# Ledger of designs, part 6: VH-VL binders against q9r0b6r508to684

Target 1, 177 residues: q9r0b6r508to684
Amino acid sequence: HIRSDFRHGAGGWQIRSMGVSKRPLQWSQSGLLLGLRGGEELSAPKKFLGDQRLSYGQPVILTLQVPPGGSPPPIQLRLEGAGLALSLRPSSLPSPQDTRQPRRVQLQFLLQETSEEAESPLPTFHFQRLLSNLTALSIWTSGQGPGHSGQVLLCEVQLTSAWPQRELAPPASWVET
Short names: E, the ipSAE of ESMFold2; O, the ipSAE of OpenDDE; V2, 0.75 times the mean of E and O plus 0.25 times the DockQ between their complexes.

## First folded at step 9 (VH-VL; framework fv_oberotatug)

Design f03 (at its last look DockQ between E and O 0.03; V2 from the best seeds 0.00; counts 0 for: pae O 11.9 > 2, placed apart)
Fold by OpenDDE, look of step 9:
Structure f03 (fold): chain C 177 residues (1-177), chain A 124 residues (1-124), chain B 107 residues (1-107)
Amino acid sequence: as target 1 above (177 residues)
Amino acid sequence: EVQLVESGGGLVKPGGSLRLSCAASGFTFSNAWMSWVRQAPGKGLEWVGRIKSKTDGGTTDYAAPVQGRFTISRDDSKNTLYLQMNSLKTEDTAVYYCTTDEYDILTGSWFDYWGQGTLVTVSS
Amino acid sequence: DVQMTQSPSSLSASVGDRVTITCRASQSISSYLSWYQQRPGKAPNLLIYAASSLQSGVPSRFSGSGSGTDFTLTISTLQPEDFATYYCQQSYSTPWTFGQGTKVEIK
């Protein structure tokens, strides 16, 4: 697993504000503050990049803290590599829960060729090529919309990675034999 | 229409140099990874090397037989791929193909492209 | 480097025959395997990518299977235009090595 838990800093993540109000990345031990106004791009550090072929078909999991009565803002995960770019939507939305207090929710993004926005999926070969040289992994938000009465925090980012079938470590169950 | 057109092949003596060009059109060249593949007369296909897009670092990789002698480069402003061949050997005699693959995310179409090839003959 | 070994090196077949060509990698290459067809005097054409995905425009009589180290190209019903040389190529790691080729000849 490749993980950012933001317990000891921003972990190399960078922010680019696309809204009217520009802001620096705000970190706390509770997580990274997501944009209150306008869209933002959060760029992953190098440890998430490079050859990520072992994460094919596996989820990128974002853990968010959502304020009372709120829901996660619209979020896309963007992958870039091999001259290609792909945007992923969450595989599912969190189920409704108690809205009286802040809650943590998880968004899962499956690293697959299929994109709901695209007319046709990216061919597997090219997606594999993209993963083999992942040059950018970014979280795109449209800002906090209606229903957000407080701060939304990014508490954790996790990329699941299989281990190759080698002598040093047991492979993950999804490792191709 | 996508086209790859190799040029620059010819006869050269051992130890000589030659530069091949590949003119590309019909796709976003600057985003494409480009490769050279060669085929000696009556023999199989041999991967020569690859150059990544500038966005992906523009780095190059080579097959062992040509490492240190051949250099792949690109001029994105001219949509041209190059293969500089130095210290040529008789075993470098082959038809040299430039190749790429392109996926159009808008149309969902994927194409594998090869040029017609250019013959390089290394002989004394 | 990953070595690719095709078998057989050549075979004779008749129109209508089922033809099977195999390719073995010296190490696991997952599904990073492509099959090419080359007719005499022509550039190669991609048939299969990602081990089993049929390239656009390629007849459905062509199919690919396998993962890891062992791969197979199958022509279900050989046609006259299928007499050619076939190559596998791995793109798992550089150098992107080819198999030595399989020549399919008319019996």
Scores: ipSAE 0.000, ipTM 0.564, lowest interface PAE 11.9, mean pLDDT 86
Fold by ESMFold2, look of step 9:
Structure f03 (fold): chain C 177 residues (1-177), chain A 124 residues (1-124), chain B 107 residues (1-107)
Amino acid sequence: as target 1 above (177 residues)
Amino acid sequence: EVQLVESGGGLVKPGGSLRLSCAASGFTFSNAWMSWVRQAPGKGLEWVGRIKSKTDGGTTDYAAPVQGRFTISRDDSKNTLYLQMNSLKTEDTAVYYCTTDEYDILTGSWFDYWGQGTLVTVSS
Amino acid sequence: DVQMTQSPSSLSASVGDRVTITCRASQSISSYLSWYQQRPGKAPNLLIYAASSLQSGVPSRFSGSGSGTDFTLTISTLQPEDFATYYCQQSYSTPWTFGQGTKVEIK
């Protein structure tokens, strides 16, 4: 699997914007502050990119930390590759939990056609073609205003591989690991 | 200069009611979370409850001993925090402080500014 | 609820002494801990937030340490104005809770 856990740095993640305003990415040992404004995306580093066809049908997993009384914002995962672009919604909703303390929540984005939010028609097999040369993987959300309950951290991002890690044979080979 | 000034304390019989006020100045009150903390005579500190800013939903949360009896409210146009205390018990006798309740998911919470306190005595 | 236990409940020390006060949480609270000073007849005053961060205007002789369940407030060189009761407070989960206090008496 390919991961960013942010314990030792921002992991090469950057804010991308269509606007003029430049904002620094806020980071701590607990994660990246997920307070994106309109037109901004949180863009993944190169290790998540390239040929990721082995991740087709597997999830991208985001681990978030939400404050007491908070909830994760609406999040889409945007992918670009092989001249194509698409957006994904999370594949499941979090269960109700005690909100009296900061807590961790996982969102999963299944890398297959059932997760798409794209409006434009795309060719048959477009998802796997996109994954053959992934050029961008980005997190997009509605803007989070200032305040305490809007403070959500991105604690970990994991791109899951299709090859079972628990099998005894044969050895897996990876383009990027 | 941040100032918090409590008022409305006094002597009341068990089962009675009081309303405390906290006049705030020197900061943007409408952006602040606010708490009430109490201290029984000769005892330690006890958190009573909190109200968030309207931007953060304006919701309240209370310690179990006061749940259902006390109500925290705010009037941002008057920069004033309120504590409505109903069905008072002798155990509610304390100095009541209003505080700013700073919270940040990266560093936690703390009460950075405190008023002078107002004494509430519940006695027959 | 998270219970906070301070030790000792009181102590006597001389001006110039190094004083340490401990605070134990009933569960891990990460670094979500603050320390307060309350002089006799006065409102409490914040000293330390986030376990180890010194509040603006607080003398550098105060320091905090710890993470998880065990925390320490240290006064490196006790001064006469440090005669007070000290409280820890957790902000990991509501209700926010305080330790029972530690009274420091200067003799």
Scores: ipSAE 0.039, ipTM 0.623, lowest interface PAE 6.1, mean pLDDT 82
ESMFold2 (binder alone), look of step 9: mean pLDDT 93; pTM 0.940

Design f04 (at its last look DockQ between E and O 0.02; V2 from the best seeds 0.00; counts 0 for: pae E 11.8 > 2, placed apart)
Fold by ESMFold2, look of step 9:
Structure f04 (fold): chain C 177 residues (1-177), chain A 124 residues (1-124), chain B 107 residues (1-107)
Amino acid sequence: as target 1 above (177 residues)
Amino acid sequence: EVQLVESGGGLVKPGGSLRLSCAASGFTFSDAWMSWVRQAPGKGLEWVGRIKSKTDGGTTKYAAPVQGRFTISRDDSKNTLYLQMNSLKTEDTAVYYCTTDEYDILTGYYFDYWGQGTLVTVSS
Amino acid sequence: DVQMTQSPSSLSASVGDRVTITCRASQSISSYLSWYQQRPGKAPNLLIYAASSLQSGVPSRFSGSGSGTDFTLTISTLQPEDFATYYCQQSYSTPWTFGQGTKVEIK
């Protein structure tokens, strides 16, 4: 599994925008502040990129911290690789929570073709080709839903591997921060 | 104030074609997902299809009865949603509504704003 | 596909009555359910999303509840403008499907 948990910084995550203006990420030991403007993406560091075929059929898991009475904006996961691009909606929506306390929720994005959730209908070999040379993994939102309030934090991002036991510990050339 | 105004409905023979338009105002149309929903006279509601915003990929999804015959498109510069209907059948007779298709990670998807609809009658 | 079944198909009520409409899904849909009101000759409008959340501008006499397969819409004190047809709709998976409707008529 490959993880970012933000305990020691933004973990190499950056805001990408289609415009020329860039703004700095806000982070804390609790996570990254998820307040993207239109046209902005939260781009993953290199440890999530490259050959990620072991993650085919497995989820990317985002852990969010949601303030009392609030909800996150819509979130999608964008992947680019091998000249292909794909946007994913969450594979499973969390149950609504009407709580007066901060809460953690997980969103899962299945790295597999589905007819309802993929931006384009890619056959299996195209999805695996995309994962063979993943050049971007990004989190973005396209608007705000009703009931939005407070600040939502991205607390953890995990890329799940099908056979993690076959690999040695992450190489020294791959540094987690 | 959000406003959706459908146009282009009318009488058409089976096998014919018709194009519906939905003029949008009062929100950032380019960020919105949009749907078409129809209602046969005296009957219930039926989802027809949707189109995502460009930034979300701009892709379409259709209900099975219209797949391959209907095409949803959008022109963000004109704040306009379109429904091209080909090979029309008498079963396509309905009022067609333009809707915003909102998404919230915690609440799912729902249709928060609706136009007043435009009637399409397919009759020989 | 997820099938949505409403009950009753129609009911007759007086102004001031408490009205309850039920909606049952053919499989669990968590809380991904919305309710719409359609007055005669008018377009539908959203009342409730996420099973229990009121849309902006909807009077507090409307409430929704339920999770999983069984959902209810309640009108606590029926008003003259509430005589309409009500639809539930699931957003768990496409195709998004509606219940058959419940017509609320004046007694």
Scores: ipSAE 0.000, ipTM 0.512, lowest interface PAE 11.8, mean pLDDT 79
Fold by OpenDDE, look of step 9:
Structure f04 (fold): chain C 177 residues (1-177), chain A 124 residues (1-124), chain B 107 residues (1-107)
Amino acid sequence: as target 1 above (177 residues)
Amino acid sequence: EVQLVESGGGLVKPGGSLRLSCAASGFTFSDAWMSWVRQAPGKGLEWVGRIKSKTDGGTTKYAAPVQGRFTISRDDSKNTLYLQMNSLKTEDTAVYYCTTDEYDILTGYYFDYWGQGTLVTVSS
Amino acid sequence: DVQMTQSPSSLSASVGDRVTITCRASQSISSYLSWYQQRPGKAPNLLIYAASSLQSGVPSRFSGSGSGTDFTLTISTLQPEDFATYYCQQSYSTPWTFGQGTKVEIK
């Protein structure tokens, strides 16, 4: 798998703010700050890109830290490659609570053709083409953040490979041991 | 530096009353949720109750064993948390801790703070 | 009310050992789970919050995992100062119940 845990920096991730509010990427040891007004595009570093066909059908997992009483904003995962683009939606939603403590939430995005989770589903062949030359992987947040409850943090991004690395020769550059 | 200092503990007879205080400093008390946790001698931790900040409604919740007998209140002007204990029972004997937490909504850092505790002994 | 069940109630270990403590909730509490350490005569100290987030200042040998109903506290390499009693607490819903505790003793 390939992973960003943001323990030692932003890890090459870049942010583009949409709307009126513009900001640089903000990092802490707790993660990257998300969910600001106007929506945001968070672009993955090069290690997530290239030939990602071994991750077909596998999850991309975003681990978020949600402030007390808060909820994560709507999040989509956007893939681009081979002149194609696809947006994926997560399969999980958070729940309310009665606490002042934050919580961790994992959003899973399956790297597969989606008829319901994408505006324009791709045929398998085209999706494979996209994965074979992934040129962009980005996290898109809506302009509707956690509201008055505070900011959401991206704590970890993990891209899973279908095959063990030891069975692959040579290892893909995006796979971390 | 955050400080929580409990006081008011002591010896009381069953059926008696006692009021504990927790003096807070080093943080914006009025914004904080506050809790009481107790620990009987040689036993585990037991949550007693919590009070929300006024901004969050100022409501209280209690554990079943103390419901109807204990009352948590706060005086934000004095940065003080209170635990009014009525109809005390021998099983209420414990060290009582006041606690608070702090969450930085920008950095995501979370902190937890406890006082040193005050001993309440209910005995005939 | 959410019941928290810790296992084991006590364990003996040596310095350098890997120690694992589990906590099970009677219903899903998402990730609203904290781990505390208490040394004799002292107030508890928070180790882990949000099931897996390390409290500032806590050594990295401590880690938490789990979500829903099953949670684990792990001490990768037990140190002399780690002999203490550990508690889990859920904050998903009031009452914010604690587990019964796990005493880690020296073997």
Scores: ipSAE 0.103, ipTM 0.717, lowest interface PAE 2.1, mean pLDDT 87
ESMFold2 (binder alone), look of step 9: mean pLDDT 94; pTM 0.950

Design f05 (at its last look DockQ between E and O 0.18; V2 from the best seeds 0.00; counts 0 for: pae O 6.4 > 2, placed apart)
Fold by ESMFold2, look of step 9:
Structure f05 (fold): chain C 177 residues (1-177), chain A 124 residues (1-124), chain B 107 residues (1-107)
Amino acid sequence: as target 1 above (177 residues)
Amino acid sequence: EVQLVESGGGLVKPGGSLRLSCAASGFTFSNAWMSWVRQAPGKGLEWVGRIKSKTDGGTTDYAAPVQGRFTISRDDSKNTLYLQMNSLKTEDTAVYYCTTDEYDILTGSYFDYWGQGTLVTVSS
Amino acid sequence: DVQMTQSPSSLSASVGDRVTITCRASQSISDYLSWYQQRPGKAPNLLIYYASSLQSGVPSRFSGSGSGTDFTLTISTLQPEDFATYYCQQSYSTPWTFGQGTKVEIK
């Protein structure tokens, strides 16, 4: 599996927008602040990119930290590759939990056609073609609520692979440890 | 310069009431979460309760020993935090500190500025 | 509630000594831990937040380390003004709770 945590920095994640952006990404050892302005996305580093066909049918898992009394905002996972672009909606929702403390919740985005935000007529195998040369993986959110109770951290991103075989160790480039 | 000045402490009998005030200056009080922390004579620190900014809902939380007896309120037009203490018990005897309760999801919550404290003595 | 336990409850030290104080949480609190100093007769003041971040105006001889359940406050070269009681405090979940304190006194 390919994983980002943020113990040593922003892990190569960047804010992406269509205009000139000099806005710094805010982070801590607990995660990245998901305080995106309109038109901004949080873009993954290149270790998540390239040929990711082994992740077809597997989840991208986001681990979020939500403050006491807060809730996660709507999040899309956006993919670009092989000249295609699509957006995914979460395939699972976290269960209700006690709000007296900050809590970690997970969102899963299953990398298959059933997770696409809107179904449109696309070529056969478009999802797998996109994954054969993934050029962008991005997180978009409609924003955060006002004040401190609307703040959400991205604590971990994991790209799940159907790898490895029991007789072989996975290549280092597919598993981050 | 951030300043917090408590007032209203004194001697009160068990079952009585007392209202503490905390005058704030040197920061935007209306954006701040505020807490009360107390310290019984010769003992450690104990969090009493918190009030969030109006932007964050203005809600209050209390430690179990004071729940239902103490009420935290704020007047943002006067930059003043209040603690209404009812049904006082001898175990409420303490120095009461007003604190800024800075919260940031990146770094957590901490009490970065403290007043000098005001003594509340509950005794027959 | 998260219980915070400090060790030792008191210690004796001389000016110039390296002093370490340990704080243990009853459950993981990530890095959401603060350290406070209280001199006799004075209000507490913040030293360290987020386990290792030094508050503005605090001398660099103070440092914090640790994560999860075990945390340490270190005074690298003890000064006369450092004889005080030190408290840790968790901010992972309400109610916010403090350790019982560690008194650093003159040997």
Scores: ipSAE 0.069, ipTM 0.609, lowest interface PAE 5.1, mean pLDDT 82
Fold by OpenDDE, look of step 9:
Structure f05 (fold): chain C 177 residues (1-177), chain A 124 residues (1-124), chain B 107 residues (1-107)
Amino acid sequence: as target 1 above (177 residues)
Amino acid sequence: EVQLVESGGGLVKPGGSLRLSCAASGFTFSNAWMSWVRQAPGKGLEWVGRIKSKTDGGTTDYAAPVQGRFTISRDDSKNTLYLQMNSLKTEDTAVYYCTTDEYDILTGSYFDYWGQGTLVTVSS
Amino acid sequence: DVQMTQSPSSLSASVGDRVTITCRASQSISDYLSWYQQRPGKAPNLLIYYASSLQSGVPSRFSGSGSGTDFTLTISTLQPEDFATYYCQQSYSTPWTFGQGTKVEIK
């Protein structure tokens, strides 16, 4: 798997603020600060890109830390490659928690061309093409999270692969070569 | 430095009313959730209630024993938390603490702050 | 409401002893459990949050463990200043209920 845990920096992630809210990327040992008042695009570093066909059907997991009583803001995952683009929605959303303490939640995005989870579904073949040459992976926030008085942090991003990267395994049967 | 200073405690007869205040400083009060906790003499801690920040809806929650009798409010312009206590009972006798918490996003540390407390005595 | 059952209500121990206090929730509260220490005439002080996270400035002899319904506070080597009353509190859902408390007394 490929992972950013932000323990030692922003790890090559970049931010583009949209709308009226403009800010630079803010990093702490706890993670990257997400904006709450404006849409933002967080672009993944190169290690997440390239041929990612082995991650077909696997989850991209975002670990977020939300303030007490808060919920993660609406987040989409955008994939670009081979001249194609696709936006994914999380497969599940955590329930709001009326807790005094901050909590960590995970959002999972399955790398598949499902109509239910994708804003712009692609045929399987085209989705495979996209994954074969992933040129961009980005996290999009709407900046409109419910019940936020504190900071929301992106603590970890993990891209899961069907095979261990250290092992030279043949592509999964679903991978079109 | 975070400071919470309770005031308004005193002696009151059963059925009476009293309003406690908590003066806050050293943090962005308007963003903070605030709570009241009480402790009867020689007894344990009892959560009284909480008020969220205005951004989070400003809603209040209360423990069952004080529900309908106590009201928590806040004046963000004065950095002050209030506890209006009506229909007081002898079992409401306690030291009342105001509390807040803070999360440090840089270190991941969680901080909990309490005032010194103010004594409320309900007695005939 | 989530009921917190703390045990024991009191215990006697000597300096240097290992002390263990338990807290049980009537339902799962995940790790939203805090431990407080209160000395006589003083406001409570937070020791542990998230069940096992040590509050800044708290000695390392204090530790917390557990998740779900069963939680434990441990003092590895009791010090003179540790004789106090300890409380657990759940912050998973309102009302944020406390345990009954455990008084740690000198033997």
Scores: ipSAE 0.020, ipTM 0.618, lowest interface PAE 6.4, mean pLDDT 86
ESMFold2 (binder alone), look of step 9: mean pLDDT 93; pTM 0.942

Design f06 (at its last look DockQ between E and O 0.11; V2 from the best seeds 0.00; counts 0 for: pae E 11.2 > 2, placed apart)
Fold by OpenDDE, look of step 9:
Structure f06 (fold): chain C 177 residues (1-177), chain A 124 residues (1-124), chain B 107 residues (1-107)
Amino acid sequence: as target 1 above (177 residues)
Amino acid sequence: EVQLVESGGGLVKPGGSLRLSCAASGFTFSNAWMSWVRQAPGKGLEWVGRIKSKYDGGTTDYAAPVQGRFTISRDDSKNTLYLQMNSLKTEDTAVYYCTTDEYDIFTGYYFDYWGQGTLVTVSS
Amino acid sequence: DVQMTQSPSSLSASVGDRVTITCRASQSISSYLSWYQQRPGKAPNLLIYAASSLQSGVPSRFSGSGSGTDFTLTISTLQPEDFATYYCQQSYSTPWTFGQGTKVEIK
């Protein structure tokens, strides 16, 4: 699988703030700070891109650290490739908890074209085309989640892939190595 | 430095009313959830209630023994937490503590802070 | 409401002893369990949060374990300043209930 654990930096992730809230990417050993008061786009680094067909049907897992009493903000995963785009919603949402302590939760996004949570369903053939030349993978937050007393961190991003770690999928021709 | 200073305690007769205050400093009060905890003389700790931040709805929750009699409120402009106590009973006699939590997202450290407490004595 | 039951209510120990205090919840509270220490005439101090996370500044002789319904606070080597009353508290759901406390006294 392909993973960002943010233990040693932002790992090539980039942020684009939307709306009235503009901020640079903020990293800590605990993860990337997500903005909860404005929409944001977090763009994945090159290692997540290229031919990702072996991740078809596999989950993209986001591990979030939420503050006491908090909940993850609304998040969608956006895929772009071969001139196509697809937006996915989490297959499951963690239940909010009325606690005074922070917690970690996981959001899973299945890479499938038939997801009822997807905004733009694609025929299988087109989805495969998209995955074969993935040019962008991004995390989008709406900034309208509950539990905003504290801040939410993105602690880990994991893309499950059948590619052996030693035999990574070749990067797209447009990707610089 | 985080500081919580309770005030307003004293002697009151059963059926009476009293309002406690907690002056907060050293942190962003408006973002904090605040709680009251009390301790009867020689007894254990008892959670009284909580008020969330305005960003989380500013709602309150109470323990059953004080439900309907006590009201927790806050004035964020004054960094002050309040506990309005009505229809006081002898069993409400206790030291009342103001508490807050703090979570450092960068280090992962979690803190809670307590005031020194203020004594409320309900006696005829 | 979640009921918290500590055991024992009191114990006598000597400096250097290993001390274990347990707390049982009436239902699963996951890891949302805190341990407090209170010395006479003082406000409580947080020792452990999230069942096993040591509060900053707290000596390493204190440790917490457990999840679900059964939790344990351990003092590996009791020190003179550790003679106090200890409380567990669940923060899984309101009301955030405390255990009845455990008084650690000098033998």
Scores: ipSAE 0.026, ipTM 0.644, lowest interface PAE 4.6, mean pLDDT 86
Fold by ESMFold2, look of step 9:
Structure f06 (fold): chain C 177 residues (1-177), chain A 124 residues (1-124), chain B 107 residues (1-107)
Amino acid sequence: as target 1 above (177 residues)
Amino acid sequence: EVQLVESGGGLVKPGGSLRLSCAASGFTFSNAWMSWVRQAPGKGLEWVGRIKSKYDGGTTDYAAPVQGRFTISRDDSKNTLYLQMNSLKTEDTAVYYCTTDEYDIFTGYYFDYWGQGTLVTVSS
Amino acid sequence: DVQMTQSPSSLSASVGDRVTITCRASQSISSYLSWYQQRPGKAPNLLIYAASSLQSGVPSRFSGSGSGTDFTLTISTLQPEDFATYYCQQSYSTPWTFGQGTKVEIK
């Protein structure tokens, strides 16, 4: 697995903006402050990029810490690679919480065609092509969650792999009809 | 090694003005939120105010006793924090500390690095 | 404003003693509380944040506990360098406020 846990820094993560300027992340040993403005994305460092075909059919897992009484904002995982781009919705939605204590929540984004947004599903095998040369992996939020959305921490990001890196590769040479 | 060094303290009459400086090194000053905390002789600690990084809007907040009289500013090119104190009162007599602020929604704000302090005495 | 009340205001102790200092908030502050040590003639330094988390480099003889309104700082085996004044501070709401301090003196 490829992982960022932020105990020793922002892990190479940066805010990527569609606007005219970037701003630095706020981070702590507890995580990155996930307070994105409209048009901003939280972009992954290079270790998450490149040839990630061993993660096909596996989740990207985000571990969040949510303040008392809050909820995670709507989150999408955006991928770019091999000239393709898509957005994924999480495969699970946390139960509503109103506890007085901070809580940890995991969101999973399955790297497979069944997890694509309904508006933009990729044709067969394009997801694997995208993962063969991943050029961006980013987290986007609407910034429209509950009034506490700017207070959610991103505690860990994990890219899951099904295989040892170079020992075995799944077949990629057939075409479905 | 993080270092904060305050300067500019001294004796001033009530109604006067004084400007404090805090020279910072050993960290990325432009990303940091900074506070001033003061301590009257023989007394406890009192937060004076804070300035956010420019990346978080560069805005300031002040404790009520100094609102409208004190101004916090920063010069990121010189790694320096400033406190402009106007209309000084005898109750402003204190050692003034420059601090770095850490921020986390689970911990709130806390002051992880402190300078040595500079004494301001306001007396007739 | 949130008021922080420390007890006691001073105490006398010997090297090796267990020392407990309390801090009470005028309203619930969850775990938004930190503890500072100030040795005579020195600037304060951070000991504990988030009520119970030790700052890097702080000896394990220091511990913090509590949530809501009631918090404690404990020094399990007092050392010569621990004779100092200790302050709690809340960061639940502005203005950030400190307790009045607890002076730990040598017997």
Scores: ipSAE 0.006, ipTM 0.481, lowest interface PAE 11.2, mean pLDDT 79
ESMFold2 (binder alone), look of step 9: mean pLDDT 93; pTM 0.946

